# Designs tried in a protein design chat: VHH binders against Protein EARLY STARVATION 1, chloroplastic (ESV1). Part 42

Target 1, 368 residues: Protein EARLY STARVATION 1, chloroplastic (ESV1), of Arabidopsis thaliana (Mouse-ear cress) (f4i9g2)
Amino acid sequence: RSEKSEERRFDQKMSAHGAGIKTSSSAVPFASPKSRFLSKQEKFYPRCTPRLTGPQSRDTPPKRDTGIANEKDWGIDLLNENVNEAGTNEDGSSWFRESGHDLGDNGYRCRWSRMGGRSHDGSSEWTETWWEKSDWTGYKELGVEKSGKNSEGDSWWETWQEVLHQDEWSNLARIERSAQKQAKSGTENAGWYEKWWEKYDAKGWTEKGAHKYGRLNEQSWWEKWGEHYDGRGSVLKWTDKWAETELGTKWGDKWEEKFFSGIGSRQGETWHVSPNSDRWSRTWGEEHFGNGKVHKYGKSTTGESWDIVVDEETYYEAEPHYGWADVVGDSTQLLSIQPRERPPGVYPNLEFGPSPPPEPDLPPDQPQ
Below, E stands for the ipSAE of ESMFold2; O stands for the ipSAE of ESMFold2 at other seeds; V2 stands for 0.75 times the mean of E and O plus 0.25 times the DockQ between their complexes.

## First folded at step 18 (VHH; framework vhh_4orz_3)

Design q03 (from p01 with R99E; at its last fold request DockQ between E and O 0.78; V2 from the best seeds 0.77)
Fold by ESMFold2 at other seeds, fold request of step 21:
Structure q03 (fold): chain B 368 residues (1-368), chain A 122 residues (1-122)
Amino acid sequence: as target 1 above (368 residues)
Amino acid sequence: EVQLVESGGGLVQAGGSLRLFCAASGFTFRNYAMAWLRQAPGKRREWVAFITRTGYTDYAESVKDRFTISRDNAKNTVSLQMNSLKPEDTAIYFCAAEEYGASWYPEEYDYWGQGTQVTVSS
């Protein structure tokens, strides 16, 4: 039996902040200008046929630990007309762009566009799809799906969406943001996956979390965490993460906290398992009484223990740093999606039966 | 009530083909990615293939180029065409659904069917 093994800590300094990361440069494409100045014949024809220009290449993989992008980072710009175009860029790569829309029951409409490109030799390729969706229940969705591969054999896939729900009966609005990202190397045993979500309602309820899995070199990892704010002062946060090596070393850390009005608890466990199946574990807890006293306790499998009361101020994040007002302000494109106009007398197809449809919002320009 | 109902399983000789179907109800089908997973006797459940809301597909390396997943949003169905079957493909095959995105990992799926048996003999 060997007592030597390689162990790695998770590289996470500020997880669970709940803020999106605005770092993707591929979400802000620049249009290529069309030019006629290279023509050697300076005749002016009554009609010009400009050269078609393709989209900028979007062949960059997602990055780990980048959360959910803001809608502005993607640069979503859907056309109002159907498009089906293709061409070749000056470097020999090919491109295409297409768009359309789908209709369905209860006023459903999806406007979408899809674009992609390939290098001349086919070693690199990418695809990106954008959409706007709505129906007569108050649902709206703005979304993206992106995928690609490069000449090194790496491949990736990513989706991102913002969703608005409105409960017609209660008028309670909810916005959800979510992303899933995955990438893998052309070499063996390297790849990762992340799922992120954020949910908000107009009363201040907030839920955020992530699931992360992956393998790099001879290590693999598993991580889940969540944050829950009820909008009335209650907070629950938790994390559960661990890693292992192919040699049999495993280690992990989990904890949770619950608080309301300065009263609550934290508790957790840190553990390690050697290749020989020897397990070390240390548990800990804190009880916060809201009176400047904190009960701290814990123990370990090596016999360590403590059970003390200290004078300590209670600190925790009682409110999310990013909440309903923030997500509404950052979701302008989502909220601007225009549903289909209702024909007179058409009602939503709801479980409880039809309701009178609202009139289209065409108010006068005269305020009272 | 959400239901995913698989069909099309059975006994087939090595090198043969089967087509599995999954009928979905009780949720807005177009909002979900759909997947097939399988569990062999004594083994953990493993991902086989998924198809996203936009039609993007991915496959486990062991079935790539032999299996094809497809969906029909008008009928709320997903199918898996399985060609060139091998004895190691013997398993219970499950249909699964995940809202918005799709995963390589079984634990991320929201809804599951009861499964259909596929047995591949020599």
Scores: ipSAE 0.790, ipTM 0.909, lowest interface PAE 0.9, mean pLDDT 81
Fold by ESMFold2, look of step 18:
Structure q03 (fold): chain B 368 residues (1-368), chain A 122 residues (1-122)
Amino acid sequence: as target 1 above (368 residues)
Amino acid sequence: EVQLVESGGGLVQAGGSLRLFCAASGFTFRNYAMAWLRQAPGKRREWVAFITRTGYTDYAESVKDRFTISRDNAKNTVSLQMNSLKPEDTAIYFCAAEEYGASWYPEEYDYWGQGTQVTVSS
């Protein structure tokens, strides 16, 4: 397959032949596997619970572009008893589940549960592990790991965690969520990876972002973006997307903005490199002075340029749409994790604290 | 003060075996996924294997069924058993770490060792 790239000059153009510049479209997703564990919705339960019933099937690959789930979306429910059991469902598929706990230094405890299944012919399988962790530094963690494969040869791995940190000296609380998802098609010419994170502290600091990468046949793509709110009115947002083909065509688009109290800037670049190493580039910028005037400028390698001042009100997202109060309300299970009882005269190790505040994820190759 | 120190590299005949080790310090080892990556002369670093915090492992297709990654949380070490070595496995092998999750992509790892040379003769 050949790919033609299109030049843009701030007009939104419809792209031909797949993904284009200044579009949020992602590469074609993997085909969904045919599940052997389809279940029906049961409205009524029998009077007696079966003594040996297996876990519900979890053999479906993760989906792209879904962000980070809340803990209620996972439905984590650790087994209270240590178990090690297995069985066979009526459709011939097998299952297992087990649980346990690990103890360590500084009050560390991890309660965990693991389950999995395999189709009758062994062509598909899945595993899922859940945990709750704590230690005497105030650390708590709720987490999930999933993996599997299907009869089409697709395979996947995913993790999700919610973490509470408390700085011992200041007692400043931070909640972080993160997820990583990876899936690979049976063709080995297609696969994708995503990393998502959200970080919050009790003073209003917020950081969010994602890294998304993939390959489909002759095309590869990379997407990164970030948002940072300092909790005092400062906002930084950025995006960096680029793609390439095996034949040597490369293209990309990046931009960033930084604002405080109506004053700030936006800037970006759209670029294209042909297989012969010919490069086209168009840069642009905006300076917002907070007085109703905006300086807009730009240039391209083909000689296009502009440098004007216009009357324009400055609009930007000054505050996050989802912040500390929201994440606390959505993290009830994490916050309810009880640490081990501390024996008299035993004090926590001060690992990782106090720590400097996290720095925001910055765009690659920032200009001077 | 994060340190990752590789060892166990060397010269080996094709079809032979080597075991690489990586000693980690300066961070809470159980909270990190660990990986091995390699760089052959004139090539980019490429992912070889990772092991997650729960012990889940994944391997590059070129080394699957020949290499085995493992970790020892009590000793803060990760190892790579390399069997049936081929001349194309010749490279500098790096230990790397990432908090919580793991990746096929080298740019996602935050901590790196200095590397250990593996040379496989024909």
Scores: ipSAE 0.777, ipTM 0.903, lowest interface PAE 1.0, mean pLDDT 81
ESMFold2 (binder alone), look of step 18: mean pLDDT 86; pTM 0.874
ESMFold2 at other seeds, look of step 18: ipSAE 0.771; ipTM 0.900
ESMFold2, look of step 19: ipSAE 0.744; ipTM 0.886
ESMFold2 (binder alone), look of step 19: mean pLDDT 86; pTM 0.875
ESMFold2 at other seeds, look of step 19: ipSAE 0.728; ipTM 0.882
ESMFold2, fold request of step 21: ipSAE 0.725, 0.744, 0.749; ipTM 0.882, 0.892, 0.892
ESMFold2 (binder alone), fold request of step 21: mean pLDDT 87, 87, 87; pTM 0.886, 0.882, 0.884
ESMFold2 at other seeds, fold request of step 21: ipSAE 0.728, 0.723; ipTM 0.882, 0.882

Design q04 (from p06 with N31D R99E; at its last look DockQ between E and O 0.46; V2 from the best seeds 0.66)
Fold by ESMFold2 at other seeds, look of step 18:
Structure q04 (fold): chain B 368 residues (1-368), chain A 122 residues (1-122)
Amino acid sequence: as target 1 above (368 residues)
Amino acid sequence: EVQLVESGGGLVQAGGSLRLFCAASGFTFRDYAMAWLRQAPGKRREWVAYITRTGYTDYAESVKDRFTISRDNAKNTVSLQMNSLKPEDTAIYFCAAEEYGASWYPEEYDYWGQGTQVTVSS
């Protein structure tokens, strides 16, 4: 039957120098410096409009990313004054620019700018919103949201934010970045979705990951992965990718690794499901004991199996290539956001009606 | 404790209208996008509409121009005005929340309500 073909594929993967499932040298880029280098032409950049004309029309969908941007990639520059302007371009399209401030409890302040444009017939439009936020807990946020649609029926939306938290008791600072993008085609049954995040704290904890989904006609796919460093030597990395057709065929790969001090494990599965629910699966695992021995094992639904101990050195990335010091250095605008000043004293909520009864005079000669 | 509590569901004739409400508590409401999703019997849960932190809205094509999502940050509520209802709109409607961003995909939402039934008779 197909036993012979699976046997050869299995033997090729059993080589002593074999690594995990991925053979690509460019693991999904996590850090903003590498992401900026790899995708700088695909990122949106804010543009100031000329004083006498409206913003340029923006009617093209964003491109997919290879990583999350940092604040310098965006070049966030809020309008410095309250603005509420609108106009019409020579081609009949309209534009607007506005800015403002929102205030709230506990010192909350949001400074924001918004701009956009529309075609004469309303078939195309775009909007950009930018903000800086802070409050008295040490929270700060920079962010952007962009959206649009064009006359071809394409539509898109994206957001990016960078957030500082400061724990009130430990003073532990955390910086987080996250982004989402979504775009749909107007001419095909096609669309895609991406979510990225990076989280860092001052003790070296780091979490990064992405969800990347899409569809094209009858096929849909999902990719998820995560990378976790506790800042004390523990590492967890994982991926889970799968796809399906509308007829019910499904396939995928998943794997994970966990390590600390040269001791840990890797494991994974490659699988396929037919429309009639027949499932093929091949699993594998490695246990690394930290002594030059590795237990490798696996099996498949077609009867393959192996269970061996080999002499092999353990290799894994124990530290993130981009960490707390890097994100602090790349977050200067976030860190420079000035919170509101605390008001002096408390302004009581008094009724303006008749004065309350006078307080009784203190007894002048009270005993001690 | 985070809670999302839906209300306003019920039985209505085709062509009629309903307004759903969702009251939120236990989190900083202005930092979350809010969404409505629905699940008809035997179907998977599907996205209906969302409203982001800035007030940007998007709708599934099947409800576009008939449904309107809105939020009130002062009251921590989100609502869904449903007009020109069709029997195909019959489902349990769920309120959901996602920090920072909004999604077409149900698995991306952090918090969920218990759902409210909407039945549209033909």
Scores: ipSAE 0.760, ipTM 0.899, lowest interface PAE 1.1, mean pLDDT 80
Fold by ESMFold2, look of step 18:
Structure q04 (fold): chain B 368 residues (1-368), chain A 122 residues (1-122)
Amino acid sequence: as target 1 above (368 residues)
Amino acid sequence: EVQLVESGGGLVQAGGSLRLFCAASGFTFRDYAMAWLRQAPGKRREWVAYITRTGYTDYAESVKDRFTISRDNAKNTVSLQMNSLKPEDTAIYFCAAEEYGASWYPEEYDYWGQGTQVTVSS
């Protein structure tokens, strides 16, 4: 190659023979190129509690590839009253802790807690915010946001939320989780981004996925995947993973599967583009007919090809491993959020008998 | 219908300042992060700044300390104060929104405005 010291780090979990011969897989986080942040150990500290005198420092970037946490993994514990505290640790660093609540229309309430710290010289800092939200439509939310910078100039931000609401189209209650993490180096051109989501409703509808991106100097990579279960036996899973260099080398791997009642398909592609725009590609597919026969086919730009029918049982995940019952069981804090008390309704006075209660006003008639 | 409308662009001398505004409608503004992105002629769209639901902000290195993003949840607006403008800041500036989180990557934004032209002459 004419490129200086180019190394390929984007194929570490996948053989060159490829995902094309695999018959089934779940959508999972794919390995990312090793970054500077991967070599750092993330320190463990207890989450802030109401009786701690000062929060512990959070001056280490978050870890990659951890998925979406459950609410208990965060240990969210909001105070019932407003707090505004600050102090100085023995080493000269400062800290603060505050809490409060915001009110709004339609019964909206947001209870929140915020804490943070700063080194003596200001070279490192961190902030964590926790919240509970609700309103009178049945909406509830738990959430967290964390950010920080360390003395080496690394910076990070992350958020997580878990939401209960009624889906606009199905009118069913839904629980949704989502999270994002981002971190960048202060000393190298390196950074990464990760977004995850999970959505559930009471009829078994489930959607999960992730977007995971990053860069290390002149190399960039993108990983996306998704799972969709309609709750009636239909399953769609897919992945699309690719990378590129600034000088024009690109490569990737993608596949999808769709199944219902033992009938469906899988297909995918592994590809590479050289800096001179030469493209190599290998595609594959499987058609499952639900009768013990599977049509397998594929080809490559180097002349490889196959088109065969085999006797093979069809296997795929027809239902999610983690579904509505599981998320309800793991969302007890979310579900226990108390909405703002409603003003008492005005009810007819039963002691007076026949007079009906006043009805809501009709749209005004135009006056005569 | 969701709508993001930018304003405040124009022609300015190098070293000057502009303030961009974005008015949002059709979604629950407090649940969205807001961002500014820009596209120079012949270049890919790039992230400039974002502000999260809680008010946390971040900036691209090329604009850090010169630009300030802010939001007003009562007015459903986000703004970008742009100081010490350079000719390299010339671009179409877009307002964008993402539910819950905020991204450096343009493909993650759900809603986009039409853009407003900023031209910095030397």
Scores: ipSAE 0.722, ipTM 0.880, lowest interface PAE 1.3, mean pLDDT 80
ESMFold2 (binder alone), look of step 18: mean pLDDT 85; pTM 0.862
ESMFold2, look of step 20: ipSAE 0.713; ipTM 0.874
ESMFold2 (binder alone), look of step 20: mean pLDDT 85; pTM 0.863
ESMFold2 at other seeds, look of step 20: ipSAE 0.737; ipTM 0.886

Design q05 (from p02 with L50W; at its last look DockQ between E and O 0.67; V2 from the best seeds 0.68)
Fold by ESMFold2, look of step 18:
Structure q05 (fold): chain B 368 residues (1-368), chain A 122 residues (1-122)
Amino acid sequence: as target 1 above (368 residues)
Amino acid sequence: EVQLVESGGGLVQAGGSLRLFCAASGFTFRNYAMAWLRQAPGKRREWVAWITRTGYTDYAESVKDRFTISRDNAKNTVSLQMNSLKPEDTAIYFCAAEEYGASWYPEEYDYWGQGTQVTVSS
């Protein structure tokens, strides 16, 4: 049976003020697993240098990010020549680098480069793959995938991609970025997971968000947030954080805000569950009428309550800090990808004859 | 319409093998990571294995070295070879897809199949 029975929860916070989203700068008392993955001083910028010789060691787990990278931060530079090389360094470590391209239907082309290395005794290894994709629908993509294992047994995987496409419903151009990073310790029960996305269209629609999860021994935590601008003045922002221990303690904090033209609401909950299943909860809300008055209300399971109207100016971020004009300006490599040349008379591939859906049973066999 | 259709489940004795298949349609298969997840009676759904768009694979520790995931982009299929099966592997196995990335967490997957039952007896 397919069931998801686990409730969403956030880690406990000391403050319950009606603040906005607090995602990239949160300082949590519980240690992040990142401190267990202390990296050799690998700088992001060395990935942007030419790679004309054997690859340098990259066996250190990636650092947790404070936000999603753009294409310039990665510096994707595919090899122009076909390469298939391998070698051994003086310290006994091995390396390889290769490149190629894949072709497919409807003008699909993927140009890619891959490189990797392995220590002398095989105790550490890493792989990096970069690609450029396009097809005749106007789809374009830049991307990277990295993975590795170090001698301490830590393992990790990450990806990043930037995509241009036309939305099927609106026909508007859309640029989307997304990334994932995952790492786990080889020596402790520790690991983390991060996912980000950013989506933009030409009329100002913007969607951004992140999921950040972690585990350190007996503690696990989850942080999610989202931000939506419809390009017409509507704003939705939300955060949902929670944590739990294996002994049964759980706690969390969540809130959201919705606004349009000075009118909207904020609301949230802070909660805690003890190991014996006793639950404490405090909810709050604000209703903003756009006239200088705000209805504030709340209650808790311990009997606290309030329900008042105050004179207060409404403030919220009505526009995204980073939007379509910014992402277009920061996506020049993506936008410069050249599709395959079309043969004369070739246009978007449409299926000309429908195939019937597969029936539950096959037709009778025909002996041959 | 997006569809993921699993097949290949059944009853098998401990120590035996099964191969699961998943046929995908209705989306650009090459843009998706594919995964197998399972749900045993009374348990939460758990990740078993994934294979990324580039063919990189990873496995849950409980099945590592016994299970192998693979994909065929030309046929839009994913398979899971399951060897040395144990009674603890008894579950409904689900095929799932996530655009671009691959996740340990079930909630991150965009599309799901209906599942196929695997039962391992002593």
Scores: ipSAE 0.688, ipTM 0.869, lowest interface PAE 1.3, mean pLDDT 79
Fold by ESMFold2 at other seeds, look of step 18:
Structure q05 (fold): chain B 368 residues (1-368), chain A 122 residues (1-122)
Amino acid sequence: as target 1 above (368 residues)
Amino acid sequence: EVQLVESGGGLVQAGGSLRLFCAASGFTFRNYAMAWLRQAPGKRREWVAWITRTGYTDYAESVKDRFTISRDNAKNTVSLQMNSLKPEDTAIYFCAAEEYGASWYPEEYDYWGQGTQVTVSS
């Protein structure tokens, strides 16, 4: 696991540190790779520190590769009264805070709060907006948007949302989380973009994934991955990573696996393109029959090939580690959103599945 | 059926102005960020501007202070006011939509219009 030249990683450390053409294609393993691209560590920022901040500090860009936070980590706490105020601090910096609500068709209501600040010379600034949304279809949403720039010229924008809705084709309740983060350096030719999502329904369907892109000087990269559990034992996981230089060198790795009940396949490709457009490629695959036999095969553009059957146990993650019961338990603020009063006899058709109803999270300090 | 329909393109003299419009239907408009992207002959499609669900906007450096994006959630429309136009702004302009977030990467957009031609003469 300390084999950096063999791993198919394109993070900033690999792409920036010691970058060179000769390292991009030498890390291809002959053996079947297991899926190792999983969601980040479950531990986020401490929950009982400042009540009003998420994973991003106000004066610096957000961190890369942090995964997606839960609603408690953000600390969304909307104002109960409308405000619109601004001022100037003793050091000359300015601030504002405001709140309000928007109404729309079908019982739509968005309750929001926004705040921000600006340094005395205007060289740095930040904004933060929070909201709760609902309508009469049973839709509910919590969300955050944050942006800023600092005196070094760095700039950033990020958003996070958690959504409850009824899926059209399944008629089941879904809870979905997603986030985007992006930042640019003011002093280097560097910038990055990350998007994450997690989707759950009441019958065990889950989907997670990420897109992670960036540039550091003359090198650019992108990475995508996903995993999908259908709630009936089928599992799909995949990755697609590649990078390029301004001189035209490109390289990448991709793989996927599909499994049901110990039967399935894995397959992938590692490839490299030289500046003169010469392309090298190696593909591989595995067929798993659920009986202790695995057919492994592959070939390359330079003439390598193999096609063998081996005795090997099949390992794959058959069920998601984090599922519907977990996300319902972590979404109490979302589920507690009260919609506008509705006309008699109009109720949403919403299914939560076998999970217990969540209890509202009742903070002790809510006299507003 | 999801539809994004652009209008307002045409021929204009350098230094002039145009306003592009995009009408959206078939999805919950308030849940999407809206963007304009453009493609000049022989060039890749490039991001021009986006406006998030909260109304926060951002612009490509080449159009900053000349273009203004805005949205009307009641009418499901987004517009791009284009001032001080230059011949370099000549392109097909596309309206695009992305659920929840806003991207400078064209591949992240879920829905696209067919485009409207803008030609700026010297």
Scores: ipSAE 0.685, ipTM 0.861, lowest interface PAE 1.3, mean pLDDT 79
ESMFold2 (binder alone), look of step 18: mean pLDDT 86; pTM 0.877

